# VH-VL binders against q9umr5, part 194

Target 1, 268 residues: q9umr5
Amino acid sequence: SYKPVIVVHGLFDSSYSFRHLLEYINETHPGTVVTVLDLFDGRESLRPLWEQVQGFREAVVPIMAKAPQGVHLICYSQGGLVCRALLSVMDDHNVDSFISLSSPQMGQYGDTDYLKWLFPTSMRSNLYRICYSPWGQEFSICNYWHDPHHDDLYLNASSFLALINGERDHPNATVWRKNFLRVGHLVLIGGPDDGVITPWQSSFFGFYDANETVLEMEEQLVYLRDSFGLKTLLARGAIVRCPMAGISHTAWHSNRTLYETCIEPWLS
Key: E = the ipSAE of ESMFold2; O = the ipSAE of OpenDDE; V2 = 0.75 times the mean of E and O plus 0.25 times the DockQ between their complexes.

## First folded at step 8 (VH-VL)

Design z12 (framework fv_nofazinlimab; at its last look DockQ between E and O 0.73; V2 from the best seeds 0.00; counts 0 for: pae E 4.2 > 2)
Fold by ESMFold2-Fast, scan of step 8:
Structure z12 (fold): chain C 268 residues (1-268), chain A 123 residues (1-123), chain B 112 residues (1-112)
Amino acid sequence: as target 1 above (268 residues)
Amino acid sequence: QVQLVQSGAEVKKPGSSVKVSCKASGGTFSDYAISWVRQAPGQGLEYLGYIIPIFGTANYNEKFKGRVTITADKSTSTAYMELSSLRSEDTAVYYCARTQYDILTGYSDFDYWGQGTMVTVSS
Amino acid sequence: DVVMTQSPLSLPVTLGQPASISCRSSQSLVYSHGNTFLNWFQQRPGQSPRRLIYKVSNRDSGVPDRFSGSGSGTDFTLKISRVEAEDVGVYYCMQGTHEPYTFGQGTKLEIK
């Protein structure tokens, strides 16, 4: 029998976005119990990420408790950051595969249609003034805004991403690292044609330096310090990288080739 | 200068499907979400769901989930609401309405409405 | 789902007199940083709804200043300082804080 799958959606999403993904799972792994969490749907997805983490935590606890062999997480876009925090704050999670589907793991710095839609009068170059305020940190999108030209402000003001990435100290950092390291596999999925996640390599823990040159995961300070366990996971052979070209941001959960190549192998 | 123009009245049999259109003009179609609301004769307003055309993402009221599908065609600035497995209780005027999102100023919920489309379900 | 309760449901008013409609929500409509997504709509006979008030107390462009909204948390009020003949119709409150969005039952305002 297959392990249960828990799906966490992204910004302005709902469970309906995953109808094709559920069809694929049913075809290749019939009998799999798939739970798509209908929490923080639509506009509620703008609520602070720590609030979302608390709500999703309450929802996943009973599912994990009923699955002694473990569960898999499929977490899309912003949902991948929620799942990152879940794996850190839960002392007893039994997640085997954490499948991160085009999530901005090192943050977002782009004036793509998403940001222009939510901040129509702001440019990416000046959004730091809003996001790195206490007011701005009450919105999920600002919780992972990572301006490479104001890294000092990001490190000081980010209430979420800088903390879960271990870029700024937190009293719970040691426990969060220990908890995260219990994950069986970290499956990272993303690609250059996403069009929303900027830089797209953020889905693979790469990110811009101050000159907007992308540095890959192994050159990041969080990796080198092993702040939350990336270096340990990579050494253990637990990190899977699955980049794919030709897939737009809203198509990751509905592309059969992507599913068969990057997701299906990790759903034991 | 914003106008939402809906398709004409429909008469359908129980068990069939109906697809209502809402064409937007004035402003940028991708700058807002389109919501669908219905009103049975002599009754109040009931929310069905919305779509954000720029992303292609839709969200539905759980009561209609599985029966309602909301889509958008950016090239024609048109949103669609399709309701399947029609029952006599689905007889209503169906409205589209727009919502603008802006974190700085908040949201402008339902500031412009279409003229409504009467859908009659009868055997 | 958030239940929106209006009172009264029928409001006969003498021309030129004030009118008041209450709207109560089953849970707080306060969003982040004090934003409250409560809206008031007017529906004249045979017409689409028209928004009068957004975020509790803000009047839409073109809405006469005799219309005002107030309230906080779970209790909200729409007031018309002097009712005119064109005000006949059904008034709905709507919350946009929690999904799914929900409407009150409607208050029918009529001239007596």
Scores: ipSAE 0.489, ipTM 0.776, lowest interface PAE 3.0, mean pLDDT 91
Fold by OpenDDE, look of step 10:
Structure z12 (fold): chain C 268 residues (1-268), chain A 123 residues (1-123), chain B 112 residues (1-112)
Amino acid sequence: as target 1 above (268 residues)
Amino acid sequence: QVQLVQSGAEVKKPGSSVKVSCKASGGTFSDYAISWVRQAPGQGLEYLGYIIPIFGTANYNEKFKGRVTITADKSTSTAYMELSSLRSEDTAVYYCARTQYDILTGYSDFDYWGQGTMVTVSS
Amino acid sequence: DVVMTQSPLSLPVTLGQPASISCRSSQSLVYSHGNTFLNWFQQRPGQSPRRLIYKVSNRDSGVPDRFSGSGSGTDFTLKISRVEAEDVGVYYCMQGTHEPYTFGQGTKLEIK
């Protein structure tokens, strides 16, 4: 039988968004138990990501316990960060494939209509004033806001991304790295036509330097220092990068070609 | 001036579906969410769900999950609420309402309402 | 779900006299960022609901100053300093802090 699949949604999202994905999985992998977690749906997805991590942990633990052969995670957008954190804090997870579906794994520094909806009266360049305040860190989007022009504020104020990346020292860094490395495969999915994840390379752990030049994963300090295990995972062939053009952010979970090319191979 | 204009009254048979529209004007459609609320005759208000057009995501009251579908067309600034498997207790006036959001100030929920759409379910 | 309990459900008032409606929530309506999303709506006979108050005490544009909202946490009040004939209708409190959003039962204000 196929390993169970657990799906974690994104910002302002719900299980309903994954109806097509469920259909694809049922068609190609009949009998697969797919659980789309309806936690922190809609506006509740703005809650602090650590709170979400705790909630999702409570939901996945029973599922994992009933699946001794392992499970697969499909985590979309903001959900990808939740899942990475989840795998970092769980010392007993049994995740075979962690599929990060268009997630801002290295953070967000966008100025899209998507973001402007959340910050209608603020500019991208000024969001650091909000997001890197104690008040701002109460919002999930600020938990992974990564301003390349205010790295000091990011490193000091980010209560989530900087920690799971190991960019700021903390007592659990070694353990979290060990836990995360339990993953069988890390499947990174994203593309240049996403329109929301900014830069889109963030889905592949690429990101801006201080001059807003996009550097690849291998050029990132977190990789070079192997702060949470990226270098180790790559070395053992556990990282899969699946870029795809022509897909908008809201279509990653509803594209058959994308599913067959980037998701299906890892659901065995 | 912000206005929400809904489609006309509907009479439906049990088991059928109804789709109500809500056209927004006087503002930027992408700047807010559209919520749906219904009111049975002589009863109070009941929340159904909402959609954020710019995100393309909808969230529903669990009570109606599986039967209600909320969609939006940004090109026409119109939101839709479809309710399937209609039953007599679904007879109500259905309202759309606007919600603005600003992370700095919070939500401005339901500041503008449509005129309502009467949906009657009868055999 | 958060239960919103209004009292009274029926409110007969003499013209020119004050009116007060209470709304209690089953849990705190304070959001993580500190805002409290408690709204008051007025629904006149045959009309759509109209928001009067948002975030506990803020009057919407065009709402007379004789309407005021107050409260915190789980207890909220709508007051009308001097009831006028046009105030006849049903008033609802609504919480927008927790999904699903929920309304009070409504308070029917009538003139004696």
Scores: ipSAE 0.642, ipTM 0.854, lowest interface PAE 1.2, mean pLDDT 94
Fold by ESMFold2, look of step 10:
Structure z12 (fold): chain C 268 residues (1-268), chain A 123 residues (1-123), chain B 112 residues (1-112)
Amino acid sequence: as target 1 above (268 residues)
Amino acid sequence: QVQLVQSGAEVKKPGSSVKVSCKASGGTFSDYAISWVRQAPGQGLEYLGYIIPIFGTANYNEKFKGRVTITADKSTSTAYMELSSLRSEDTAVYYCARTQYDILTGYSDFDYWGQGTMVTVSS
Amino acid sequence: DVVMTQSPLSLPVTLGQPASISCRSSQSLVYSHGNTFLNWFQQRPGQSPRRLIYKVSNRDSGVPDRFSGSGSGTDFTLKISRVEAEDVGVYYCMQGTHEPYTFGQGTKLEIK
């Protein structure tokens, strides 16, 4: 029997977006129980990410309890950050594969369609004034806004990303690292033609330095300090990087070649 | 000035489908969410779902999820609503309406409406 | 689904007198930062709905100041301080805080 699969959606999204992914799983892994969590849909996806993490945690607990041999997570876009936080805060999770599908794991810093739609009169260079305030941190997109030119403000103001990355001291950092390291595999998926995640290498834990040069995962302080376990996972052979060009942000869950190449092998 | 112009009235048989168009002018179509709302004769308003054309992302009222498809064509600034497996209770005026979303200025839900499209389902 | 309940459903009013329409939601409509996405629409006979009030109390452009909205949480009110002949129609409240968006049943305002 195949392990159950739990799917977590992204910003301004819903469970309906994953109908093709469900079809692919059913064809290649018949009998697999797949649950697409129908929480924080549409406008509610802008609620604070910790609020979303709490709600998704409550939804996954009974699913995991009924599957003692483990589950898989497929987490899309903003949902990948929700899932990574779940892996940190749950000392009883039984996740084998965490499949991060074009998620801004190291943050977002881009004049993208999402930014233009949500902040039509703002530019990325001045959004730090909004996002790095208590008011701004009440919106999910600001919870992972990562301005490389205002790193001190990011480190002090971020209520979510700086914490789950272990970039700022907090009393749970050691426990969260321990919990995260219980995952079997971390499967990182993304690509240069995404058009939303900026830099697209954020899906692979890469990000800008102060000169907007992309540093890859192994060059990041969070990796070098092993602040939440990336170095340990890589050394264990538990990190899979599966980049694919030619896929736009809304097409990751509806591309069969991507599914067969990057997702299917990890749905044991 | 934003204007939403819908396609003309349709008469359909049970079991068939209907596709209603909503063409937007004014503003930037890609920045809208286009919602669909219907009103059966003598009844109130009922929400069907929306699309965000810039992302191609559609969301549906669960009541209609198996029968409604909402799409958009950015090149023509037109949203479409298709309702399949039509029944007599689907007889209604179908409206499109827009939401303009901006975190700083607040949401502007359903601030412009189309003129409505009468869909009659009868044999 | 969030249930929106209007009262009264039928509202005959003497010309020049005040009118009041109540709308209650089954859940709080408060969103982050205190925003409450409660809207009021007017539908005159034979016309598309027209938004009057957004976010509880903000009048749309061109809406007379005799229309006002108030309320919080789950209880909301639309008031017309002095009803005029052109106010005849059906009034709907709508919540945009929770998916799916839902409308009240409508209140038919008539001149008695």
Scores: ipSAE 0.196, ipTM 0.674, lowest interface PAE 4.2, mean pLDDT 90
OpenDDE, second read of step 9: ipSAE 0.635; ipTM 0.853
ESMFold2 (binder alone), look of step 10: mean pLDDT 88; pTM 0.910

Design z13 (framework fv_nofazinlimab)
Fold by ESMFold2-Fast, scan of step 8:
Structure z13 (fold): chain C 268 residues (1-268), chain A 123 residues (1-123), chain B 112 residues (1-112)
Amino acid sequence: as target 1 above (268 residues)
Amino acid sequence: QVQLVQSGAEVKKPGSSVKVSCKASGGTFSDYAISWVRQAPGQGLEYLGYIIPIFGTANYNEKFKGRVTITADKSTSTAYMELSSLRSEDTAVYYCARTQYDILTGYSDFDYWGQGTMVTVSS
Amino acid sequence: DVVMTQSPLSLPVTLGQPASISCRSSQSLVYSHGNTFLNWFQQRPGQSPRRLIYKVSNRDSGVPDRFSGSGSGTDFTLKISRVEAEDVGVYYCMQGTHYPWTFGQGTKLEIK
């Protein structure tokens, strides 16, 4: 039979957003047990990411325990960062495929519709003043705000992303790396027409340098230092990159062609 | 030129609720947090919670979770603090205060305060 | 929660003499980027609190230079070099590093 699938939603999202994804999975892998976690929905998605990680961890533990053959994770947008942390903090996860669906894995830096809704009078160049304060770090979106013009502030103030990416030292870094490396496949999905994730290459561990030139994963210090295992995973053949043009941010979980090309092959 | 102007004094019965307003003027309302602090007669300052209009969300001191609700109306630059299930121990002056969390020019918490609103809970 | 402890709680001072108020936190107030979010407030009788000092030692605009703040980590001090009649009131320290934000008990400064 097919391994269970656990779905983690994104910012201002809920389980209902995945109706089409569940339909696709049922069509191609009938009988698959799919659990869309109904935690931190809507405005609760703004809660600090470490708080969300703890809540999702409590929900996934019994699902993983019941599936000795392993499970798959499909984690959308902000949810991909939650899943990154879950794979690092869980000493006993049995995840085969971690499917990261347009998630800002190296962070976010852009004036998107989400940010304009939250920060109508602020521009991306000014958000570091809010986000890298103790106040700002109480909100999920600031936990992965990565201003390439203020690296010192990001590295010192980010309570989440800089730590899980190994960009700042942490006592648990060695254990987190060991745990993350147990994943079977890291499937990265994203594309240039997303319109929200900025730069879109963040979904593939690429990011802006200080001149806003995108450097790809292999040029990042976190990859070169193998801080949490990306270089090891790539050498093992465990990283899958599946970029697709023509897909907007809210369509990744409802596009059949994307599902068939990028998701379906990694469900077993 | 920043001012925070609060609504007038309230006298409430035990078990009722009270909603205090705080209208901000001068500066950009959406770029600041509004916090609520109370002071019982002859006592010190006690923090209740805040709302950050830019996020459209609030956070609370655990001691008051479930009884306090803080909201904001960006169109009128007004923050509100509602406290339910009132007890005599809730008798206090309630203050709103603005936070400017700019880490470069001067991180400044509670840089401007409202005049306070006396809430008396008696039967 | 971080406990803020002030001493003394009652401070009678002769006009023109210096005054000093201590504030201790139960945890370090140094934020990860090196800033320390320790504030001092003055509350005159019948008035709202007014911030005097932010980030340990930075004086707010309009605050007389006789007020100064110092300290690091868990130990902080507010000093008034020469007390004036208008300085009567209660002084509070407050930490903004660890949520929830917490205040000291207050120090009542009186002229006698």
Scores: ipSAE 0.033, ipTM 0.562, lowest interface PAE 5.9, mean pLDDT 88

Design z14 (framework fv_nofazinlimab; at its last look DockQ between E and O 0.68; V2 from the best seeds 0.00; counts 0 for: pae E 5.8 > 2)
Fold by OpenDDE, second read of step 9:
Structure z14 (fold): chain C 268 residues (1-268), chain A 123 residues (1-123), chain B 112 residues (1-112)
Amino acid sequence: as target 1 above (268 residues)
Amino acid sequence: QVQLVQSGAEVKKPGSSVKVSCKASGGTFSDYAISWVRQAPGQGLEYLGYIIPIFGTANYNEKFKGRVTITADKSTSTAYMELSSLRSEDTAVYYCARTQYDILTGYSDFDYWGQGTMVTVSS
Amino acid sequence: DVVMTQSPLSLPVTLGQPASISCRSSQSLVYSHGNTFLNWFQQRPGQSPRRLIYKVSNRDSGVPDRFSGSGSGTDFTLKISRVEAEDVGVYYCMQGTHWPETFGQGTKLEIK
């Protein structure tokens, strides 16, 4: 039998977005119990990510308990950050594959129509004033806003991403790292034609330096310092990178080729 | 000026499906959400759900989950509402409406409406 | 779901006289960031609804100043200072704070 699959949606999303994914899983892995968690749907997805983590934790704990052999997580967009945090705070999770589906794992600094929709009266270059305020950190999008030009503010004000990345010292960093390392495989999915995740390499833990040059995962301090276990995971062959071109952000969960290539292999 | 133009009236049999379109003009389609509301004859307004075209995400009133599908085509600035398993009770005027959102100020619902599409479900 | 209760449901008014419609929500409509998403809509006979007021008290463009919205928390009011013939129709309050968004029953304003 196949291990249960738990799906976590993204910003302004819901379970409906994953109808095709469910179909694909059912067709290729019959009998798989798939649970798409309808928590923090729509506008509620703007709530602080730690709050979301708590909510999703409450939902997944019973599922994991009923699946002693383990479960798979498919976490889309913002959901990928929620899941990573979830795995960091849970000392008893049994996640075999953590599939990060076009998630801004290293943060977001986009200036796209997506951003314009969220902040119609603000420019990317000025969002740090909002996002790194106490008020701004009450919104999920700001919890992973990563302004490369204001790294000091990011490190000091980010109440979520900087912490789960271990970029800011905190008492739980060691434990969180230990917990996260319980994952069997970290499957990173994304691509250059995403159009939303900015830079798209963020889905692979790449990100801008101070000159907005994109550096790879292996060049990031979080990797070099192994602050939350990326270096360790890579060393033991537990990280899978699956880039794919020609896929827009809204199509990652509905593209059959992407599913077969990047998702299906890890649903055993 | 912003306009929402909906498709024409529909007459459907019970058990069938209907798909209503809503074409937006006069603004940037990707900057807004499109909501769908219906009104049975002589009755009030009932919210069905919305789509955010730029995100490709839709959210539905639980009452209609499983029967309603809201989609959007950014290339044509058109939103669609499909309702399946039609019943006589689904006879109503269906409206699309625009919603604007700003994280700083919240959202502004239904500032512009379509002209409505009458859907009649009868044997 | 949040229940929106309007009163009265029928409102006969003499031309030139004021009118008042009440809308009560089953729970607070104050959002986490402090805004209150309460709208008022006007639907004239044979027409689509038209938003008059948003966020409790803000008039939409083109809405006459004889229309005003007020209230807080769970109690809201739409007032028309001097009813005109063109004001005939059904008025709806709507909350946008809680999912799913819900409307009041509607208040039918008629001229006596």
Scores: ipSAE 0.563, ipTM 0.831, lowest interface PAE 1.2, mean pLDDT 94
Fold by ESMFold2-Fast, scan of step 8:
Structure z14 (fold): chain C 268 residues (1-268), chain A 123 residues (1-123), chain B 112 residues (1-112)
Amino acid sequence: as target 1 above (268 residues)
Amino acid sequence: QVQLVQSGAEVKKPGSSVKVSCKASGGTFSDYAISWVRQAPGQGLEYLGYIIPIFGTANYNEKFKGRVTITADKSTSTAYMELSSLRSEDTAVYYCARTQYDILTGYSDFDYWGQGTMVTVSS
Amino acid sequence: DVVMTQSPLSLPVTLGQPASISCRSSQSLVYSHGNTFLNWFQQRPGQSPRRLIYKVSNRDSGVPDRFSGSGSGTDFTLKISRVEAEDVGVYYCMQGTHWPETFGQGTKLEIK
């Protein structure tokens, strides 16, 4: 039988966003137990990511316990960061495939309609003043705001992403790395037409340098230092990169061709 | 100033479905979320769900999950609420209302409402 | 779901006198960044609801100064300092902090 699948949604999402994904899984892998976690829906998706990690952890423990053969995670957008943290804080997770659907793994720095929707009077160049305050860090989006022109502020103020990426020291870093490395496969999905995740290469651990030139994963200090295991996973053959053009941010979980190409092969 | 204009009254048979529209004017449709609330004759207000047009995301009150679908057409600045498997207890005035999520100035819950659409389920 | 309880449900008031409506939530309505999403709506006969107060105490544009909101945590109050004939209608409190949004059962304000 197929391993259970746990789905973690993104910003302002709910379980209903994944109805097409569930239909695809049911068609190709009938009998799969799919649990879409209905936590931190809508406005609650703005709550601090560490709070969300705690809530999702409590929900996934019994699912993992019932599946000794392992489980798969499908984590969309901001939800991919929640899943990054889950894999690090759980000493006993049994995740086989971690499928990251267009998640800003190295952070977000973009002047998109998405940013303007939540911060209509702010430009991306000034958002660091808000996000890197104690008040701003109470919002999930600010937990992964990564201004390449204020890297010192990002490293000092980011309460979530800088810690999970090993960009700032933490007492638990060694344990978090050990736990994360238990994952069977890290499947990274994203593309240039997403329109929200900026730069889109953040979904593949690429990001802007101080000149806003995108450096890919292998050029990042996080990778070179192997801070949480990316270099080890790549050497092990455990990282899968599946970029696809033509897909907007809200379509990753409802595109059949993407599902067949990037997701279906990793559901066992 | 934003104005929400809803479609006209409907009379439906049990077991059928109804689709109510809510057209926004005056503001940018994508700047806010649209929620749906109903009120049975002489009763209080009951929340059905919402859609955020810019994200294409919708969520529904558990009581109505499986029967309600909320969609948006950005080109016409119109949100729709479709309720299926209608029962006599679904007879109510259905309202659309908007919410803005401006983090700096604060959230603005249900600041503008449509005029309401009477849906009668009979026979 | 968060239960919103209003008191009184029927409020007969003499013109020019003050009126007060209580709203109690079954859970704290304080959001993670300190905002409290408690709103008050007025529904005049035959009309759609109109928001009077948002985030506990903020009056909407065009709402007369005689309306005020107060409270914290789980206990909230809407006050009308001097009731006018046009204030007749049903008043609802609503919480937006916890999914799904929930309303009080309504308070019918009538001139006696």
Scores: ipSAE 0.373, ipTM 0.746, lowest interface PAE 3.4, mean pLDDT 91
Fold by ESMFold2, look of step 10:
Structure z14 (fold): chain C 268 residues (1-268), chain A 123 residues (1-123), chain B 112 residues (1-112)
Amino acid sequence: as target 1 above (268 residues)
Amino acid sequence: QVQLVQSGAEVKKPGSSVKVSCKASGGTFSDYAISWVRQAPGQGLEYLGYIIPIFGTANYNEKFKGRVTITADKSTSTAYMELSSLRSEDTAVYYCARTQYDILTGYSDFDYWGQGTMVTVSS
Amino acid sequence: DVVMTQSPLSLPVTLGQPASISCRSSQSLVYSHGNTFLNWFQQRPGQSPRRLIYKVSNRDSGVPDRFSGSGSGTDFTLKISRVEAEDVGVYYCMQGTHWPETFGQGTKLEIK
């Protein structure tokens, strides 16, 4: 039998968005229990990410308890950051595969339809003034806003991303690293035609330097310092990178080739 | 200037369905949500649900779940509301309205309204 | 659902005189960071609603300055400092803090 699958959505999602993914899983892994967590929908997805992490934690505990052999996480967009935080804060999680589906793991910095919809009166070059304020950090989008031209403000003001990346000192860093390293596999999925995640390489822990040149995961300080376990996982062969072109942000969970190539092999 | 133009009046039998359209112009359709509100004759306003076209996700007031379907067609800048299993108490003017999101100032709810579509349910 | 209660439901007023409409919510409308999503709408006879005030006290463009909104928490007020003939219609408050959005029952303003 197959391990249960828990799905964590992004901004303004519903469980209906994942209907094709559910069908694919049922076809290839019949009998798999799949739960799409329908928490923090609509405007509630803008609440602080730590609040969302707490709510999702409460929802996953009974599922994990009923599956001592382990579970898999499929986490989409903003949901991938929620899931990574879950893996850090849960001392006894039993996640085998963490499948990150086009998630802004190193943050977001872009003028995209996503940004224009959420901030119709602002541009990415000025958004740091809003996001790196105590007021801005009470909104989920600002919790992972990462302006490469204001790194000192990011490091000082980020209440979420800088902490889960180990970019700022905090008393739980050692425990969070230990907990994260209990995951069996980290499966990173994304691609150049996403259109929302900027840079798209953020889904693979790549990000801009000060000149907006993308540095890959292995060039990032958080990797080199192994601040939350990326270097250890890579050395263990536990990181899978599965890029795919031609997929827009809203289509990652409804593309059959993507599922067969990047997701299916990890649903043991 | 944003405009929301709705389809014309409808007369329907009980048990049938109605689909009302709402075409947006004067702005980028994906920049906002389209909400649906109704007003029975001589009564107040009742919220049905909304759609955010760029995400393609609709959300419904629990009172109407299972009977209402809200969709959007980005290529035509048009939102649709379909109400099924019509009853006489569904007789109302149906409005679409815009919600603009701005995290700096909060939501800008219902700043533009369509002209309304009268739906009459009678035998 | 959050219940929005308006008073009065009928408001006859003399031209040129002030008018005041009260709106009370069953729950606090304060969201995060003090944002309070309380709006006021005017519906003239035979027309669609028109937003007058958003976030308690912010006038929409083109709304005369004789309209003002105030309040906090659960208690809100729309004031018209000098009623004009064009102000006839039904006024609704609406909250957007808690899903689903809900409206007051309306206040019909008439010239007596």
Scores: ipSAE 0.031, ipTM 0.553, lowest interface PAE 5.8, mean pLDDT 88
ESMFold2 (binder alone), look of step 10: mean pLDDT 88; pTM 0.906
OpenDDE, look of step 10: ipSAE 0.517; ipTM 0.816

